# VH-VL binders against p19838r805to892: the designs that were tried, part 4

Target 1, 88 residues: p19838r805to892
Amino acid sequence: QGDMKQLAEDVKLQLYKLLEIPDPDKNWATLAQKLGLGILNNAFRLSPAPSKTLMDNYEVSGGTVRELVEALRQMGYTEAIEVIQAAS

## First folded at step 22 (VH-VL)

Design v3
Fold by ESMFold2, look of step 24:
Structure v3 (fold): chain C 88 residues (1-88), chain A 119 residues (1-119), chain B 112 residues (1-112)
Amino acid sequence: as target 1 above (88 residues)
Amino acid sequence: QVQLVESGGGVVQPGRSLRLSCAASGFTFSDYAMYWVRQAPGKGLEWVAVIWYDGSKKYHADSVKGRFTISRDNSKITLYLQMNSLRTEDTAVYYCARHWSGSDAFDIWGQGTLVTVSS
Amino acid sequence: DIVMTQSPLSLTVTPGEPASISCRSSQSLLHSNGFNYLDWYLQKPGQSPQVLISYGSDRASGVPDRFSGSGSGTDFTLKISRVEAEDVGVYYCMQALKRPYTFGPGTKVDIR
């Protein structure tokens, strides 16, 4: 049901880097919380690639690009939104 | 295997400049934010600066803002600290450190390089 | 700026006995993402600092089980259940919630 496969792989790779900066307001852990995946944050922190693990979980759960952009807006993460929207 | 090595420390007079380098190896440098942290002799640790993985954002402690500039060259796999208008209070061992996003901690540190600012 | 304090500032421990170090912050370190942005570092004599604990309680790779971190918000504790000679050094807590990132003053741990 989800449409995350519409994002090109290079867009996903850019998002992973953007979510792994040293800013708690704009990292993978806060995105996970906004997407309803916050329960998994203890598993994500142990992953060698936390942002990829988050994004993979979101995709297999049927997540949509629209919901992802909405979560990023709630975080005020304009740069991440622009990466997604420039690819469309 | 993962390693950070600082260089460029030495003895300089107040008001002079010095540039520190931090050579990285054993990891994809351009994926990681980096820090400088210093320790005055006999004193505790003080964060100095942070730079994003691509150099797009830089933040400095108030004690060095306007005098020190963190930078990186991802093609040379090297982090820098340009230190201008040095003061005796800047005398310290300077460490570079790597940010790990899983723990949000300084997970790898270099051995440090000593900067002595003496008249 | 978030002010970090530590207690005690120095501690001498008989080998094999426990040790406890308190760290307090002037503001809560608990983020809405559920994590406390509090780290513990050890600086052994003549060495660079090394991370022991992240997120208040998560042991870094290779850190023995005798080290444990606890606490939330403004009050954090590092415990060493059985101090060994290799544990000698200065222990720092640090907050990574907000720039400027700030360290506590350090707790020097020695053995008798």
Scores: ipSAE 0.865, ipTM 0.946, lowest interface PAE 0.5, mean pLDDT 95
Fold by OpenDDE, fold request of step 27:
Structure v3 (fold): chain C 88 residues (1-88), chain A 119 residues (1-119), chain B 112 residues (1-112)
Amino acid sequence: as target 1 above (88 residues)
Amino acid sequence: QVQLVESGGGVVQPGRSLRLSCAASGFTFSDYAMYWVRQAPGKGLEWVAVIWYDGSKKYHADSVKGRFTISRDNSKITLYLQMNSLRTEDTAVYYCARHWSGSDAFDIWGQGTLVTVSS
Amino acid sequence: DIVMTQSPLSLTVTPGEPASISCRSSQSLLHSNGFNYLDWYLQKPGQSPQVLISYGSDRASGVPDRFSGSGSGTDFTLKISRVEAEDVGVYYCMQALKRPYTFGPGTKVDIR
């Protein structure tokens, strides 16, 4: 069982925006790949909010904040990590 | 409806300045990165600049770097392009466009505004 | 910079006949996230550009199914199964992989 529910809604909203930028190296699709959910990218892109859909699926699958931060670290996405850490 | 409307184009002499505006409506402007793309008369499309949703990052094409500056005011729901030291080769229709994260494409375009640089 | 090329540069098609446009990039547009960052745009006469295809093969909302995109890496193709009068215009491919974003020179499609 994951702990993504521990992230405040405003933190999630900030992450959604950070993951929707026009940078393939730091977007929702790359994060999905790092989290092992890349096979669902074709499904995520069809949603009205890909970043939110990704994070919702990650949460339902039992994902953890720790693993999320590690994935973002592998992406070199310092800004996204800071958003999460500032809330902890 | 989702809409972008450019304004501020006109005829100017080389070396002069001009500021273009792009008014957005029908969507949450502050959630989207925005672009400027230009098209010289009878020519193809050329990317000019991009700005992040919160204005934290901006990038410009080498052809305009140091002369043009993209900016935005999310409180006014407006995108800007400050053009300084204009050259004749800057003559073009300037489009503003929205980035969509689900396609990483420019999914919404304005009607464009014509900038003519001539002595 | 990534250089984009298109072939042919002009095409005249009889209504109802198919059309095919090729786009090539100087380097692969396939990202590790699995997407090809290649878009197709159409600019009809006197109008602004409009997106047709994204990620190489994904039709944009409202785009007729007679339009299709295919390819991966450095070679891409836009196909129109049955060209209609409303399809007249200039078609551009664009790479969205990295800055500066670069467009192909465009392919002018006209009706015979």
Scores: ipSAE 0.923, ipTM 0.962, lowest interface PAE 0.4, mean pLDDT 97
Fold by OpenDDE, look of step 24:
Structure v3 (fold): chain C 88 residues (1-88), chain A 119 residues (1-119), chain B 112 residues (1-112)
Amino acid sequence: as target 1 above (88 residues)
Amino acid sequence: QVQLVESGGGVVQPGRSLRLSCAASGFTFSDYAMYWVRQAPGKGLEWVAVIWYDGSKKYHADSVKGRFTISRDNSKITLYLQMNSLRTEDTAVYYCARHWSGSDAFDIWGQGTLVTVSS
Amino acid sequence: DIVMTQSPLSLTVTPGEPASISCRSSQSLLHSNGFNYLDWYLQKPGQSPQVLISYGSDRASGVPDRFSGSGSGTDFTLKISRVEAEDVGVYYCMQALKRPYTFGPGTKVDIR
C-alpha cells in the first residue's frame, strides 16, 4: 500500500543525487538502514545506481512517503526532506 | 572514455598565487563530488579539498584553509583549485579525482600537475 | 583527525609469492550502515594512484582477483595472492569515514 508513485520522477532524481553525496551519515546506505533495508546494502552497492535501486525496492516493498520522510528526518537530512515537501 | 586532466602547475615564489584546472570528460561531471589530492615529492598522499556535485558545499584541509579554494564550473566541465599565499610546503603534484558514492572511493584520477614553490 | 598507519612500510617479494599489507585506523571505520569506509590504492612508479579496494573488501572494476581486502573496524589487510612485476609500487590505505580523509603512509612493494 505504498504511495511512492505519488512522487514525481524529477523529485526522485533529485533525491538520488542527494543520496549519493560523500557523507556516510546522509547517503543511500544509511537511508536503507533507517528504512529496514540495510541487509540489502551489499546488493545495492553492486548495482549501477544504488540510490535508485534502494528506492525502487522500497517502493516495491510497499514503502510510504511518510516513512521515507521520517527516515530522512532521523538522518537529519533536511535538504532531502525539503525536496519531497516542495513537491507536495 | 572517462578522463581527468590537470593543468596550471608550475614554479612560483612563496606568497604568490596559482590556479589549477581539471578538465573532465567521458562522464556526467555534475553528478560527482570532486576532490583535490596532493603528493609532495617522495612523500605520501594528502587530501586537500572536496566540492559537492553542484558546488553547494566545499571543504578544505586545515593545512590549506584560508589559502586554497576549490570550485567548479559544471557548464565548462572543469574543477579548479585557487591557491593563494603559497608556501614551500605546498610543493607537490596535485591530482584531481572523482569520487563515487557507490564505491565511496576515488575511482578516477588525473595525471597530476606539479606545483613547485621555491625562493 | 583519524590517523592511519601501515605495516610494513616496505616489502620485497619474490614473483609468485604472496604479500600482505596491514592498515590500522585510530578509530573504527565501521559505519552504522554496515560499511567499512576504507579504501586501498596503488600508485605504480611514475603513475597516478588507482583504486584497488573500496569498502574494505570490494574489489574495484578491472582489478585482478589476486588482490583482496579484509578486515573491519580498525584493522584491515590487503593481500596479493601471487605478486607479479606489474604490482610494484606504493600501496596506500585511506579512510573515507569523515573529513579530512586521511591516508596511510604507504607501503612500498618491490620485486626481488
Scores: ipSAE 0.869, ipTM 0.946, lowest interface PAE 0.5, mean pLDDT 95
Fold by OpenDDE, look of step 22:
Structure v3 (fold): chain C 88 residues (1-88), chain A 119 residues (1-119), chain B 112 residues (1-112)
Amino acid sequence: as target 1 above (88 residues)
Amino acid sequence: QVQLVESGGGVVQPGRSLRLSCAASGFTFSDYAMYWVRQAPGKGLEWVAVIWYDGSKKYHADSVKGRFTISRDNSKITLYLQMNSLRTEDTAVYYCARHWSGSDAFDIWGQGTLVTVSS
Amino acid sequence: DIVMTQSPLSLTVTPGEPASISCRSSQSLLHSNGFNYLDWYLQKPGQSPQVLISYGSDRASGVPDRFSGSGSGTDFTLKISRVEAEDVGVYYCMQALKRPYTFGPGTKVDIR
């Protein structure tokens, strides 16, 4: 049972943008892999908004904010973590 | 229709300055990282600079670092390239390009603007 | 910096015949996320570059299926199954793994 619904929509929007920057080490595809959703990267890539599609799938699969933050930490994506923590 | 239009090119002497502009239309400009890519006459393509969607980060090729500065004004939907201390080897067509995260490729290019540096 | 090379540098093809262009990188472009950060661009005479292939093998929107990209790591290939007159131009590979982004020298394709 996930708790991603606890994140406000504006926080999610900020995360979408941060995950679409031109940095392979800090993008949606790398996050997907850290979250165990890497096998879906080809599907995400074909969507109009890969970051949003990833986050939506993560939420539906029962993902948690804690696990999201841990994945971002493994990526060294401090800015993305700060966006989430500022909303808490 | 998605479009990029460069302007500001021209003929200048070495050591002079020039500022290029790239006007964007047809898409949410502030959602995309933007690039400058140049092409010397009869030569290949060379990456020049990149700027984040919100302008928070920017990077430049070593060949132009300290002389060129990429910037953007999202309120004006315009990308800029300030070119100082111009050299003859800077002579090229300068393209602005949009980066798309879905492919990590330049999916939209302008028609380019020619910069000629000669004495 | 990652050095990109291409071969051949020029190619003349009879219409309807296939063409193949090789691209090599000085280091692997395969990221741990599973994607190869290699793009192919075509610059037709008097025009701006346009993207053909991304992630090594993904055709961009509107690109005919006669174009295909293959390879992984350091060796990549762009193939045109049946060359047409409109395919004339210079083809560039580009690595997008890390800055600075670097292009191959380009391959000029012409029609016999």
Scores: ipSAE 0.874, ipTM 0.947, lowest interface PAE 0.5, mean pLDDT 96
Fold by ESMFold2, fold request of step 27:
Structure v3 (fold): chain C 88 residues (1-88), chain A 119 residues (1-119), chain B 112 residues (1-112)
Amino acid sequence: as target 1 above (88 residues)
Amino acid sequence: QVQLVESGGGVVQPGRSLRLSCAASGFTFSDYAMYWVRQAPGKGLEWVAVIWYDGSKKYHADSVKGRFTISRDNSKITLYLQMNSLRTEDTAVYYCARHWSGSDAFDIWGQGTLVTVSS
Amino acid sequence: DIVMTQSPLSLTVTPGEPASISCRSSQSLLHSNGFNYLDWYLQKPGQSPQVLISYGSDRASGVPDRFSGSGSGTDFTLKISRVEAEDVGVYYCMQALKRPYTFGPGTKVDIR
């Protein structure tokens, strides 16, 4: 069911940077929680690329762009939503 | 080898200005948020400022807000601290540090540069 | 501002013996994402600080197993199972949950 392939690679790279800022409310760990992947945060923190590892896991599990945008909206992360929407 | 090297410290009179630089090497500078942290002689550590990887967000401690400005030039791989209206209580060693998102910690620190503000 | 305190402020340890440092915050450092935003840093004499522990318990790369962090919420502990000469310095806890990021006052560790 997943449609994460619709996101261009350069959009994903922008999202990784946006999720690796020093703001616990707007980082990869909180996104993982909103996507139902919070139990994996201990594995993600050990990754040399936590945001990429999160996004790859989400994509493999059948995640959708719609659910990703909703999670970012719950976080109040307007900048990240705009990166996705500008690429549409 | 991942390194941060501060420069620009010195002795200056109160009310004057000074600009610190932090030269980065061995990593992709434009991927990382950066900090300034200071330590008055014989005292503890105090966070001064943070800047996002692209310079889009900057935040300063209340003790320096309006006087100090953090900035970066990703093309020169350099972090800056512009310090205006210096006061004697600004006397400290100033460190730059890198944010690592996996640990959310200050994972790499420079050696520090001493700023002395005295009349 | 989140106030950070440490206890003791100074300790002297016989080489090979354990040491324990307490850190307390005025607000919980536990975020809804499951992490405690608490770091430990060591500043050896004449050196810059270096990270030892993140998230309250996660050892940084290259940090020996004799260092361990524990605790959650407002109460955290750093333990050194057997103090060595190279462990001498000042240990700071720091909260990274929200700005302004604040450090504890430091705990000076020395050997006999």
Scores: ipSAE 0.872, ipTM 0.949, lowest interface PAE 0.5, mean pLDDT 95

Design v3
Fold by OpenDDE, last read:
Structure v3 (fold): chain C 88 residues (1-88), chain A 119 residues (1-119), chain B 112 residues (1-112)
Amino acid sequence: as target 1 above (88 residues)
Amino acid sequence: QVQLVESGGGVVQPGRSLRLSCAASGFTFSDYAMYWVRQAPGKGLEWVAVIWYDGSKKYHADSVKGRFTISRDNSKITLYLQMNSLRTEDTAVYYCARHWSGSDAFDIWGQGTLVTVSS
Amino acid sequence: DIVMTQSPLSLTVTPGEPASISCRSSQSLLHSNGFNYLDWYLQKPGQSPQVLISYGSDRASGVPDRFSGSGSGTDFTLKISRVEAEDVGVYYCMQALKRPYTFGPGTKVDIR
């Protein structure tokens, strides 16, 4: 539940940065796997901003904020979850 | 034009302190994790430290833990390396480097600054 | 710590001929996200290192297509299809899977 388009742009920007850290366990590629978009990782890495490209694709595909939070939870990415929850 | 420029290197005696700076330009500095990597004369490359884009987390190699501290000031678009209790084995060219998430590699390097620790 | 090794440690190649450098890690660099966290860097004489290959096989921007990276898990290879004078330098592999990040000892490439 929760449309991704409901997330404010500044929240998304914060998430992009959090997903670009040098930690394979907590980066955009791992998030993509958790969201079922891992098959697109080779495409995402070719983008100027992989995290943004991932989240844009997730949004266009009808992804929900709830599922995003769940994926982040599975990654143990508390900081990213807090960013989303603070905006809710 | 993306660029990193190190400064602060020089000759110092063992036990002394030195602070290196790395001035960034041509990109949004606060979006990127930054590294220090060093190279002893005639030797290979050694990772020294990493700091998150917002400075919230930092990690150091065991060889420098307790003596070196990586930090950054995003308002000044500058990366730092505070080096205390310097040892002769710390003698090296110190490079700052940028991390890019699209490659998880050090995609931009500075020219390096030489630190010589000798009595 | 992940230990990185390279072979050979030095290589002399006739211009126009191919070159191959091997890199091995003490543990798999393949992450569950599908990427191998292995980079190749070149340090030309008197210069700073520069990235050539990331994720084991992805050429960095501006890198000539004569350079290619292959491999997965613990065994990786950097190939130069036709060595040129400008390719002289020391090549390093590096694992970026976990801290501390560790480099191979380097392979010095020279031309005849």
Scores: ipSAE 0.914, ipTM 0.959, lowest interface PAE 0.4, mean pLDDT 96
Fold by OpenDDE, last read:
Structure v3 (fold): chain C 88 residues (1-88), chain A 119 residues (1-119), chain B 112 residues (1-112)
Amino acid sequence: as target 1 above (88 residues)
Amino acid sequence: QVQLVESGGGVVQPGRSLRLSCAASGFTFSDYAMYWVRQAPGKGLEWVAVIWYDGSKKYHADSVKGRFTISRDNSKITLYLQMNSLRTEDTAVYYCARHWSGSDAFDIWGQGTLVTVSS
Amino acid sequence: DIVMTQSPLSLTVTPGEPASISCRSSQSLLHSNGFNYLDWYLQKPGQSPQVLISYGSDRASGVPDRFSGSGSGTDFTLKISRVEAEDVGVYYCMQALKRPYTFGPGTKVDIR
């Protein structure tokens, strides 16, 4: 399994908010694509909190913090990376 | 009951300043980006400004940049629009609106407040 | 800036008949994440705008299924299968792909 459980809940909450901003290049849908979960975007958008649903699915699928950071890096989302790194 | 209520509109002379407020209720205000959108009498809609959920980022339309400033006070659950150096072409109904991540649309709108700039 | 256009600019429809409004953008609104960043709003007389469709084809909560959005890239269409009196107003498309967000000029829909 992955190591997403190593991220504290408050860190995840910060990431959720960062991924729900009105910027298509830096939102949950683009992150989902980078993580190979883009085919589920139509499902995610129907949830009350798309970013949380994405992250939960990513965790359950065995995702890693390293791969998450790499995806965020590809998105140029420095703020999100900093939130993760500050907690490490 | 999710609701947005604008206030602060009125009649003002060109060159003067005015501050609009938008009081939010029925939802966690600090989780949402907020917008201002205006509509001149008998005209279409025009985006004015956007501010991030925590106020960390804000952007303004070129037509108001340098004169208008969007801001928010999450402790007061209120959105603001500081309007300086007002012009006659700024005359419009000003709406505040909420951004929803699930639709990337403006899913909640206030009733609007009228700003009239005239000499 | 992305330029949005609509056609027609006005439309008079007999109640119960269908209506169709076109929206075109000066550049593609299809993002690499798979979504078209195109919204449809309705502003009924004397009221604030309300969202009808997001992501080009997703009906907002509470929107009747007689409304449907279609299209991709630069060409989009809003359809009303059977127009009702409560559907009177001005319909706007808006691109949400990049700032500044830009609206179409609006299409005024009235009933005969």
Scores: ipSAE 0.919, ipTM 0.961, lowest interface PAE 0.4, mean pLDDT 96
Fold by OpenDDE, last read:
Structure v3 (fold): chain C 88 residues (1-88), chain A 119 residues (1-119), chain B 112 residues (1-112)
Amino acid sequence: as target 1 above (88 residues)
Amino acid sequence: QVQLVESGGGVVQPGRSLRLSCAASGFTFSDYAMYWVRQAPGKGLEWVAVIWYDGSKKYHADSVKGRFTISRDNSKITLYLQMNSLRTEDTAVYYCARHWSGSDAFDIWGQGTLVTVSS
Amino acid sequence: DIVMTQSPLSLTVTPGEPASISCRSSQSLLHSNGFNYLDWYLQKPGQSPQVLISYGSDRASGVPDRFSGSGSGTDFTLKISRVEAEDVGVYYCMQALKRPYTFGPGTKVDIR
């Protein structure tokens, strides 16, 4: 089972914003790829909030905070990692 | 009703300054990156600047770098473009536009405001 | 900078007939995340630009299905299956892969 529930809602909200930026290397679609959910990108883009939809699916799939941080690290997204770590 | 409304355009002499504003409504302004795009009379579109949702990062086209500055005040739900050292080639309709992450496109545009730089 | 080109630069079409506009980029717009960062915009006479297609082939909300985008990498095409009077304007492609964001020169579409 995943532990994404350990992230506070305000932390998730901050992550949503960070993943909605106009940077293909540091957005929700690239994160989805790193998390192995890239096949769902066409579905995510059709949602009103792609980053939220991605993270919700990741959580339901049993994703972990550790794996999320690792994916963000591979993306070089230091700001997003800091948001998670500051709340831990 | 999502809307962007530019203002502040007008006629100025070369070397002068002008500040454009873009008032947003109908959406959570602070969640979106914003752009300025300009169009010289009878010409195509040119990207001018982008600013992150929280103003933490901003970038400018080389053609305006050092002269123009994009900024935002989320408490006032307003985007700005400070234009200094204006040149005749800066004459254009200036549009503000919203970034949509679901398409990474400029999905909402204002009506534009005309800036004319002439001696 | 990524250089964008379009062909043709002008096109006159009989209403009801199809139209096709080509867009090329100086480097691939296909990102590792699977998306082509290529947009199509239409600027109707006297109006602001409006997005038609994003990610190369995704129609924006409210865009009629007679518009379609195709292509990948460096070559893209916008097609209008049946041109209508309301389709008159200038069509621009734009790469959104990296800054500076660059537009094609535009293709002026008119009707006979």
Scores: ipSAE 0.923, ipTM 0.962, lowest interface PAE 0.4, mean pLDDT 96
Fold by ESMFold2, fold request of step 27:
Structure v3 (fold): chain C 88 residues (1-88), chain A 119 residues (1-119), chain B 112 residues (1-112)
Amino acid sequence: as target 1 above (88 residues)
Amino acid sequence: QVQLVESGGGVVQPGRSLRLSCAASGFTFSDYAMYWVRQAPGKGLEWVAVIWYDGSKKYHADSVKGRFTISRDNSKITLYLQMNSLRTEDTAVYYCARHWSGSDAFDIWGQGTLVTVSS
Amino acid sequence: DIVMTQSPLSLTVTPGEPASISCRSSQSLLHSNGFNYLDWYLQKPGQSPQVLISYGSDRASGVPDRFSGSGSGTDFTLKISRVEAEDVGVYYCMQALKRPYTFGPGTKVDIR
């Protein structure tokens, strides 16, 4: 069951920026891979807003905040996890 | 139009300091990581430094670490390179460049500013 | 540090003929996210560098389709199907997988 609507818009906006840094280990493409959406990376790279496009697709696919946090943990992305947890 | 313009280059003696500026326009500067890249006369390209969109992380090439500092002021829409303890081998054209996350490339470059370090 | 090499370092091409430039890295540039972190840049005489290709094969906006990139891992190729006068300059490959980001030595392309 998806619950991504629980994340406030300002939290999502912060996450988009965090995923668009020049670090392949901590970017939107690696997050997509961890979320099982890696096949869509060729489409995401063409978007003017790759992180938003990834997160919108994850949300409509029924993705959960718990699963998102676990993917970020597997990436070692503590800063992104803290943004989600500080808003809860 | 999207544009980057470097300034602050010139001729200085070894051991002196310079600060380079890179003025940005035509895009939301605070959304983008930025780079400095240099090119010694007649030579290839060398990455110098990178800074995150919010200034929270900065990384420098070993050849300049401890002497050069990348910084940004998002309210002034400007990237900086503070260059201390300059050496003759720092003589180069210095470019600023923007990171584009879709391609992970240096997608926009300035025209460059020449720094000459000579006694 | 990831060392980047290019071959040839210089070539002269008759207008309308193809050109091919090889780039090799000392470590694989293929990330577990499926992308090769390899760019190609062109620096025309008296100009700043400009991106031609990202991810090893993806043309940047405004780059003509006569430019193509291929390869994966450690071995990459840039091809120009029909060289034109405006293609003169120095071509650099660059890895963006990990810091320090490193460029190849460049390949100077001239027209006969």
Scores: ipSAE 0.879, ipTM 0.951, lowest interface PAE 0.5, mean pLDDT 95
Fold by ESMFold2, fold request of step 27:
Structure v3 (fold): chain C 88 residues (1-88), chain A 119 residues (1-119), chain B 112 residues (1-112)
Amino acid sequence: as target 1 above (88 residues)
Amino acid sequence: QVQLVESGGGVVQPGRSLRLSCAASGFTFSDYAMYWVRQAPGKGLEWVAVIWYDGSKKYHADSVKGRFTISRDNSKITLYLQMNSLRTEDTAVYYCARHWSGSDAFDIWGQGTLVTVSS
Amino acid sequence: DIVMTQSPLSLTVTPGEPASISCRSSQSLLHSNGFNYLDWYLQKPGQSPQVLISYGSDRASGVPDRFSGSGSGTDFTLKISRVEAEDVGVYYCMQALKRPYTFGPGTKVDIR
């Protein structure tokens, strides 16, 4: 049972774009790895919207906002963390 | 249909400036990072610059850093390359290309525009 | 900068016969997220480049299955199982792991 529903839809939309930049250290594939979902990356790359598919899977699996922020911290992705924290 | 069309190439003298445009259509331009790639006549491909989907970050190859500036106007659905202090070694066909995050590849390319720098 | 090399630089093939192109990088292209950041592009005569393979082995949409990519880390191979006339052009590998993004020198494939 996670709390990802607490993130506003516009925050999620901003995160999707932030995760689709051409930087392997700060993309959806690396976030998936940090969230323990790396085994699904082969499925995510086939999605027309990989970052949304990752985030939907994480939410359905009971993921938490705290764990998401920690994963982004491990990636050094301060811009993404700020988007989440500015909305709180 | 997804399309990129470059324009603004031509013949210029060394030391002059030129601005290239890349008009996009058939996709949501503001969702995608974009690149410039060039190819000197008879030579291989060289990455020139990249810009994030919102223009917040720009990176340039060392060979053009300080002289060329990538930019975008998402309201006009257009990518730009401002080329200052042009040199003969900048002579090339210039392509714009789109980043696709699923494959992390340059998945759509324009037809290119020729820039010739000669005295 | 990650240096990309290709071998051979030129290849002439009888139609229907296989072709193989090697690409090496000066640093591993395997990221901790599990992907190799290695693309293959084909530039047909008079055309702009088009992506053939991403992540070292994944065919782009519409690319025939006679094209296959393999390898990991620093060594990658593009194979064409039966070369056709429309496969003529220059093949480039490119690393997308870190800036500056760098291409190999190209392999010109022509038919006899």
Scores: ipSAE 0.867, ipTM 0.947, lowest interface PAE 0.5, mean pLDDT 95

